# Designs tried in a protein design chat: VH-VL binders against StAR-related lipid transfer protein 5 (STARD5). Part 13

Target 1, 213 residues: StAR-related lipid transfer protein 5 (STARD5), of Bos taurus (Bovine) (a1a4m6)
Amino acid sequence: MDLATAAQVSEAVAEKMLQYRRDKSGWKICREGNGVSVSWRPSVEFPGNLYKGEGIVNGTPEQVWDCVKPLAGTLRAQWDENVNSFEIIESLTDTLLFSRTTTPSAVMKLISPRDFVDLILVRTYEDGTISSNAANVEHPSCPPNPAYVRGFNHPCGCFCEPLPGEPNKTSLVTFFQTDLSGYLPQSVVDSFFPRSMAGFYANLEKAVKKFFG
Key: E = the ipSAE of ESMFold2; O = the ipSAE of OpenDDE; V2 = 0.75 times the mean of E and O plus 0.25 times the DockQ between their complexes.

## First folded at step 5 (VH-VL; framework fv_tocilizumab)

Design c03 (from a26 with heavy chain L102Y; at its last look DockQ between E and O 0.83; V2 from the best seeds 0.00; counts 0 for: pae E 2.9 > 2)
Fold by ESMFold2, look of step 5:
Structure c03 (fold): chain C 213 residues (1-213), chain A 119 residues (1-119), chain B 107 residues (1-107)
Amino acid sequence: as target 1 above (213 residues)
Amino acid sequence: QVQLQESGPGLVRPSQTLSLTCTVSGYSISSGYSWSWVRQPPGRGLEWIGYIYYSGSTTYNPSLKSRVTMLRDTSKNQFSLRLSSVTAADTAVYYCARLEVYTVYFDYWGQGSLVTVSS
Amino acid sequence: DIQMTQSPSSLSASVGDRVTITCRASQDISSYLNWYQQKPGKAPKLLIYRASSLQSGVPSRFSGSGSGTDFTFTISSLQPEDIATYYCQQSYSTPYTFGQGTKVEIK
């Protein structure tokens, strides 16, 4: 995929992410606690759900971003229990790239390991917000691998937002809509995402303290 | 409904500049998509010329890049093609088309305008 | 540039016949391939995108398959209104390129 095509696709993904962030209607809370909420609504991209996580993280926006960024030098795989490996396949620019992510088995091995191939765009905003914007793509260097079930990320990522007047806190809004593929009971899928998203925020809080405290 | 309509001269002399305009209705060309020109020489296949992305940036087929300019007039909701130094090889039906940027296909096309390059 | 080679260049078939057209890319384009129908005197019309996804409003007798370099387009039961030239087009990288076309006629 060349830079012109990838730029078009990734900008469309980023605009879908902004729409999700701006739309306050239609969300149903499915998990709440410790200052974190997880909400869902039906996805328009695939027969599944779009999940939104919201929480305040104790750390500067730069510190939090270093832990979650889908870029070279990320700390993500060191602390995120849902990420076994993160590999940059090809960089088109410093903020537009192709990645492969692998996940461990989950839910008492009911969910076998997955791999994901994504196009990723990082955007910055005038207020200091940084967003990651990702969606599945195919890449010739990442053909299907029998050791994994190929999953598909529909427009997903996060908004790492500064809080005015609170330089040591960050508002992190996350969106996930993932087709895990394979033969999985819907009840397993529906329980997995809210639980893993809540765990993500708890583990991120610990990671920020570990790496920057 | 989105509609694209080509306009411009049907006859151009060699060495002159071919100029075509596409008028778009039902969607603002600055709000999304890429706005493209594709040509088809008589009895032959299709050749992509280039596009203007909705933000204003352009990408051209490298084989034509030295001779092609695309512009837009957002107040008229139009985009245009200029192809300089034409020869008989540039005789073709010229289509304007909208490129869906997320799934990357041409979803709306104009009816096409035949442009003949001859003396 | 990614060259797209289409086969055959033309074919004739009877109403109800299964028609198959192939398209080969000069490099791996994953599944980023579209199929268009062009009737005489008309603009092309999208039928299939991403190798196998049917565009809304397109009859189910049209289908596509393949990935990498080799792609197939099929009309399961040819109808009189399917007289047209069919083009494959890669959407993997600019310049976006088309096959030479396959003209489909009724015997």
Scores: ipSAE 0.509, ipTM 0.822, lowest interface PAE 2.9, mean pLDDT 92
Fold by OpenDDE, look of step 5:
Structure c03 (fold): chain C 213 residues (1-213), chain A 119 residues (1-119), chain B 107 residues (1-107)
Amino acid sequence: as target 1 above (213 residues)
Amino acid sequence: QVQLQESGPGLVRPSQTLSLTCTVSGYSISSGYSWSWVRQPPGRGLEWIGYIYYSGSTTYNPSLKSRVTMLRDTSKNQFSLRLSSVTAADTAVYYCARLEVYTVYFDYWGQGSLVTVSS
Amino acid sequence: DIQMTQSPSSLSASVGDRVTITCRASQDISSYLNWYQQKPGKAPKLLIYRASSLQSGVPSRFSGSGSGTDFTFTISSLQPEDIATYYCQQSYSTPYTFGQGTKVEIK
């Protein structure tokens, strides 16, 4: 995929993310605790759910971003229990890249390992917000691997937002709407994501302390 | 429903500039998608010319880039094609079309407008 | 540029016949391939996107398959209204390019 096509695709994804971020309607809280709120609503992208995570992470926006950023040398695979590996398949620019993420089995092996091939756009906003904007793509250099079930991320990502007056805290908003593919009971999927997202915040908090504390 | 309609002169003299306008109804061109031009010489296949993104950025076919200019008028919900220095080789039916940018397909097309380059 | 080569350039079949058209890309384009139907004097109509996804409202007799460089378009049972020229189009990279087309006629 050339830069022109990838750029437009990723811009569309980023726009979707902004829409999700701004839309305050229709969200149902499914999990709340430890300063993290997970909510969901039906996705318009696929016959599944869009999940939103909201929480304050102790750490500067830069520190938090360094832990979650999908760039070369990322720390994500070191602390995120839902990530076995993260590799950059191709980098078009310093902010636009193709990646492959692999996940371990989950839910007592009910969910076999998945891999995800995504186009990711990193965007920095004037207010200091940094966002990751990702969606599934195909890449010739990364065909399906029988060892993994290919999952599909519909527009997803995160917003690392500065908090006025709180330079050592970050408002982190995440969006996920992932088709895990395969034959999984919907009940398993519905229970997995809220827990996974809550765990993500908890582990991220620990990671920031570990790396920057 | 989304509709596209081409308009402009059907005859252009050699070395002059071909100008077409596409009027879109049922969807705002500033709300999303890429708005594209595709041409088809008589009895031949299809050639993508370029598109203008809903944000206003443009992408052109390299083979035509030096001669192509695409503009938009959001107040009229129109986008246009200008092709300069035309020759007989530019004689074709010109289609405007909507390009879905995520999945990347042309889902809505105008009826097409024949433009003949002749002295 | 990515070249798209269709085969055959034309074919004639009977009503009810299975029709198969192939499209080959000059490089690996994954599944970024669309199929269009163009009837005489009309604009192209999207039938298949992403190699195998049927566009809404399109009859189920139309299908697509393939990935990488080789793709197939199939009409399971050719109908009189299917007389048209069919085009493949790669959407992997700009410039987006079309096959030369396959003219389908009925005997």
Scores: ipSAE 0.860, ipTM 0.926, lowest interface PAE 0.5, mean pLDDT 95
ESMFold2 (binder alone), look of step 5: mean pLDDT 94; pTM 0.951

Design c04 (from a26 with heavy chain T103Y; at its last look DockQ between E and O 0.93; V2 from the best seeds 0.00; counts 0 for: pae E 2.6 > 2)
Fold by ESMFold2, look of step 5:
Structure c04 (fold): chain C 213 residues (1-213), chain A 119 residues (1-119), chain B 107 residues (1-107)
Amino acid sequence: as target 1 above (213 residues)
Amino acid sequence: QVQLQESGPGLVRPSQTLSLTCTVSGYSISSGYSWSWVRQPPGRGLEWIGYIYYSGSTTYNPSLKSRVTMLRDTSKNQFSLRLSSVTAADTAVYYCARLEVLYVYFDYWGQGSLVTVSS
Amino acid sequence: DIQMTQSPSSLSASVGDRVTITCRASQDISSYLNWYQQKPGKAPKLLIYRASSLQSGVPSRFSGSGSGTDFTFTISSLQPEDIATYYCQQSYSTPYTFGQGTKVEIK
């Protein structure tokens, strides 16, 4: 994929992420506790759901970003139970790249390992917010691999936001809309993402403490 | 319903500038998508000329890049093509088309406008 | 530039026949391949995107497959209204390029 095509696609994904972040209507809470809220709405991208996670993380925006960033030097694979490996396939710029992520089996092995090939854009905003913006893409270096079920990320990522007046806390808003592919009972799918997202925040809190004190 | 309509002169003399306008209805050209020109010489295949992204940035076919300018007028919901120094090889039906940006395909096309380059 | 080569350049078939058109890219384009139908005097119409995804409102007799460099477009049962020229087009990298077209006629 050339830089012009990738820039156009990734900027469109980032604009969808902003739209999700700004839209306050239509969200239904499906899990809440321990300072984390997970809500959902039907996806317009595929016949599944768009999930939003919201929580405050005890750490500076820079510390939290180092734990979640989909870039070189990320700590993500060291602590995230849903990330078995993260590989940069090709960088077009420092903030626009192709990645492959693998996941372990999940839900008592009902969900076999997946791989995801994504185009990723990192954006920085005037208030210090940093966002990751990703969506599925195909890449010649990453054809289908029989060891994995190829999953498909529709526009997804996070907003790592400074909390005014609270330099040692970060507001992290996450969005996921993922087609896991394959045969799965709908009840398993509907419970997996909210549980996984809540677990993500709990594990992130521990990771920030572990890596940054 | 989204519609695209080309307009402009059907005859252009060699060495002059070809100028076409696409008027879009049913969608704002500054709200999304890329807005493209594609041409087809009579009896021949299709050639992509370039697009203007909804944010305003442009990308052109390298084979035409030195002669092409695309602009937009968001107040009239129009985008335009200027091709300089034309020759008989530039005789074609010129289409404007909307490029869907996530999956990268042309979903809406104008009816096409034949432009003939001759003395 | 990525060159797109279609085969055959033309074909003639009877109503009800299966029609197959191939498209070969000069380099690996993954599945970033679209198929368009163009009737005489009309603009192209998108039928298939991303190699195999059927555009909304397009009859299910049209299908596509392939990835990498080799792609196939199929009309499972040719209808009279399917008389047209069919084009493949890669959308992997600019400049976006089209095949030379395949003219489909009824015997």
Scores: ipSAE 0.546, ipTM 0.839, lowest interface PAE 2.6, mean pLDDT 92
Fold by OpenDDE, look of step 5:
Structure c04 (fold): chain C 213 residues (1-213), chain A 119 residues (1-119), chain B 107 residues (1-107)
Amino acid sequence: as target 1 above (213 residues)
Amino acid sequence: QVQLQESGPGLVRPSQTLSLTCTVSGYSISSGYSWSWVRQPPGRGLEWIGYIYYSGSTTYNPSLKSRVTMLRDTSKNQFSLRLSSVTAADTAVYYCARLEVLYVYFDYWGQGSLVTVSS
Amino acid sequence: DIQMTQSPSSLSASVGDRVTITCRASQDISSYLNWYQQKPGKAPKLLIYRASSLQSGVPSRFSGSGSGTDFTFTISSLQPEDIATYYCQQSYSTPYTFGQGTKVEIK
């Protein structure tokens, strides 16, 4: 995929992310605790759910971003229990890249390891917000591997938002709508994501403290 | 539903500029998608000319880039094609089409407008 | 540019026959391939996108398969209304390019 095509695709993804971020309707809280709220609503991208995470993370937006950013040297794989490996398979620009993410088995091995091939756009906004915007793509250099079930991320990502007057805190909003593929009971899928997202915030908090505290 | 309609002169003289306009209904061209031009010479295949993104940025076929200009008028929900320095080789049916940018396919097309380059 | 080569250039079959068209890309385009139907005097119509996804409203007798460089378009049971020229189109990289087309006729 050339830069022009990747650019238009990633722009579309970023627009979707902004729409999700701005749309305050239809969300149902499915998990709340420890300053983190996980909500969901039916996805319009696939026959599944869109999940939203909201929480305040102790750390500057830059520190939090350094922990979650999908760029070279990322710390994500070091602290995120849902990430076994993260690799950049092709970098088109400093903010636009193809990545492969692998996950360990989960839910008592009911969910076998997955891999995800995504196009990711990193965007910085004037107000200091930094976002990652990702969606599944295919890449000739990264064909399916029998060791993994290929999952599919529909438009997903995060917003690291500064809090006025609180430079050492970050409002982190995350969106996920992932097709795990395979033959999984829907009940397993539905229970997995809220827990996973809550755990993400908890582990991120620990990571920021560990790396920057 | 989404509809596209080409309009413009069907005859252009050599060395002149071909100008076409696509009027879109049922969807705002500033809301999403890439708005493309594709042409087809008589009895031949299809050639992508370029598109104007919903944000206004343009991407052209390198083979035509030096001669192609695409503009849009969001107030009229129209986008246009200008092809300069035309020759007989530019005689074709010109289609405007909507390009879905996430999955990258042309899902809606105009009926096409024949433009003949002749002296 | 990525070249798309269709085979055959034309074919004639009977109503009810299985029709197969192939498209080959000059390089690996993953599944970024679309198929269009064009009837005489009409604009192309999207049938298949991303190699195998059937466009909404398109009859199930149409299907697509393949990835990488080799792709196949199939009409499971050819109908009289299927007389048309079919085109593959790669959407992997600009400029987006089309195959030369396959003209399908009925005997």
Scores: ipSAE 0.571, ipTM 0.849, lowest interface PAE 1.1, mean pLDDT 95
ESMFold2 (binder alone), look of step 5: mean pLDDT 94; pTM 0.956

Design c05 (from a20 with light chain A50R; at its last look DockQ between E and O 0.94; V2 from the best seeds 0.00; counts 0 for: pae E 3.7 > 2)
Fold by OpenDDE, look of step 5:
Structure c05 (fold): chain C 213 residues (1-213), chain A 122 residues (1-122), chain B 107 residues (1-107)
Amino acid sequence: as target 1 above (213 residues)
Amino acid sequence: QVQLQESGPGLVRPSQTLSLTCTVSGYSISSGYSWSWVRQPPGRGLEWIGYIYYSGSTTYNPSLKSRVTMLRDTSKNQFSLRLSSVTAADTAVYYCARLEVTFRGTVYFDYWGQGSLVTVSS
Amino acid sequence: DIQMTQSPSSLSASVGDRVTITCRASQDISSYLNWYQQKPGKAPKLLIYRASSLQSGVPSRFSGSGSGTDFTFTISSLQPEDIATYYCQQSYSTPYTFGQGTKVEIK
């Protein structure tokens, strides 16, 4: 995929992410605790759910971003228990890239390892917000691997937002709508994501403290 | 429903500039999508010329880039094609079309105009 | 540029016959391949996108398959209204390119 096409795709994804961020309707809280709220609503992209995470992370937006950013040499694989590996397949620009993410087995091995191939756009906004905007794509250099079940991320990502008057805290909003594919009971899927998202925030908090505290 | 309609002169002299306009109805060209031109010489296949994004940015076929200019008039919900220094090789039916781009990277032309024949002749 | 090669250039079949058209890309384009139908004097019409997805309103007798470099378009039961030239088109990279077309006629 060339830059022109990828730019259009990623722009569309970024716009969708903004729509999710701005849309306050239809969300149902499924998990709340430790300063983190996880909500969900039915996805219009696939027969599954769109999950929203909201929480304040102790750390500057830059520090938090450094922990979650999908760029070369990222810290993500070092602290995120749901990520075994993150590799950049191809970088079109410094903010637009193709990536492959692998995950370990989960839920007592009920969920076998998955891999995800995504186009990711990093965007910085005027207010200091930094966002990742990702969606699944195909890439000739990354065909399906029998060792992994290919999952599919529908438009997903995060917003690292500054908090006025609190430079050492970051409002982190995340959106996930992932088709894990394979043959999984829906009940397993439904229970996995809220827990996974809550864990993401908890582990991120620890990571920021570890790397920047 | 979305409709596209080409308009412009059907005859252009060699070395002059071919100018066509596509009028879109049923959807605002500034609201989304890419708006493309595709041409087809008589009895031949299809050639993509380029597109103008709903934001106004353009992408052209490298083979025609030096001669192609695409503009838009959002107030009229129109986008246009200018092709300079035409020769007989530019004789073709010119189509305007809407280009869809999905989150998964899929791109396709889902709505087309009826096409406008432009003949380059002295 | 990515070259798209269709086969055959033309074919003639009877009503009710299964018709198969192939398209080969000069490089791996994953599933980013579309199929269009163009009737005489008309604009192309999108039938299949992303190799195998049927466009809304298109009869189910039309289908597509393939990935990478080799793709197939199929009409399960040819109808009189299917007389047209069919084109594959890669959407993997600009410039977007079309196959040379396959003219389908009825005996």
Scores: ipSAE 0.899, ipTM 0.943, lowest interface PAE 0.5, mean pLDDT 96
Fold by ESMFold2, look of step 5:
Structure c05 (fold): chain C 213 residues (1-213), chain A 122 residues (1-122), chain B 107 residues (1-107)
Amino acid sequence: as target 1 above (213 residues)
Amino acid sequence: QVQLQESGPGLVRPSQTLSLTCTVSGYSISSGYSWSWVRQPPGRGLEWIGYIYYSGSTTYNPSLKSRVTMLRDTSKNQFSLRLSSVTAADTAVYYCARLEVTFRGTVYFDYWGQGSLVTVSS
Amino acid sequence: DIQMTQSPSSLSASVGDRVTITCRASQDISSYLNWYQQKPGKAPKLLIYRASSLQSGVPSRFSGSGSGTDFTFTISSLQPEDIATYYCQQSYSTPYTFGQGTKVEIK
């Protein structure tokens, strides 16, 4: 995919992400605790759910971003239990790239390992918010791999937001909209995401302390 | 209802500049999409010329890039094609078309004008 | 540039026949390929996008398949109104390129 085509695709993804972030209606809380909430609503993109995670992380926006950024130099695979590997397949710019992410088995082996091939755009907003914006693409260097079930990310990512007046805290809003593919019951998939998202925030706080504390 | 309509001269002399305008109704060309020109020589296939992105940047077919300029007039909701130094090989039906690009990586031309034949002769 | 080669360049078939058109890309374009129908004197019309997805309002007798470099467009039961020229178009990278077209006629 050339830069001109990828730029347009990734801008469409980022616009969709911004719409999700700004839409306050239709969200139903499905897990709440320890300063983190996970909510969902039906996806308009596929017959599954869009999940939103919201939490305040004890760390500066820069520190939190270094742990979650889907860019070169990320710490993500070192601490995230749901990321076995993160590989940059091709960079078009410093903030527009193709990635392959692999996941471990989950739900007592009911979910076998997946890989995801995504186009990723990082945006910066006037208020200092940085967003990651990802969605499935195909890439000739990443054909289906028999060790994995190829998953499919619909628009997903995060908003890493500074809190005015609180420089050592960060608001992190996450969106997951993932088709794990294969022959999985939707109810198994639906129980997996809220639990994993809650665990993500707990592990992220530990990672920020480990790397920057 | 989105509609596109080409206008401009049907005859251009060799070495001169071909100039066409596409008038868009039912959607603002500065609000989204890419706004494209595609040509088709008589009895032959289609060739993409280029587009203007809704924010104003342009991308051209490299085979024509040295001779092509595309501009827009947002106040008239129009975008235009200029092709310099034309020859008989540039004789074609010229279509304007809207290029849809989705977050799924889907890229296609969803709305087309009726086409305008431009003949380069003499 | 990515060259698209269609085959055949023309065909004649009877009403009710299954019609198959192939399109080959000069390099791997994944599934980023569209099919258009063009009737005489008209602009092209999108039928299939992203190799296999049917555009809204297109009859189910039209289908597409393939990925990588080899793609197939099928009309499962040819109808008289399907007389047209069909084009594949890659949407993987600029310049977006079209096949040379396949003219379909009723014999």
Scores: ipSAE 0.595, ipTM 0.839, lowest interface PAE 2.3, mean pLDDT 92
ESMFold2 (binder alone), look of step 5: mean pLDDT 93; pTM 0.946
ESMFold2, look of step 6: ipSAE 0.436; ipTM 0.809
ESMFold2 (binder alone), look of step 6: mean pLDDT 93; pTM 0.946
OpenDDE, look of step 6: ipSAE 0.890; ipTM 0.939

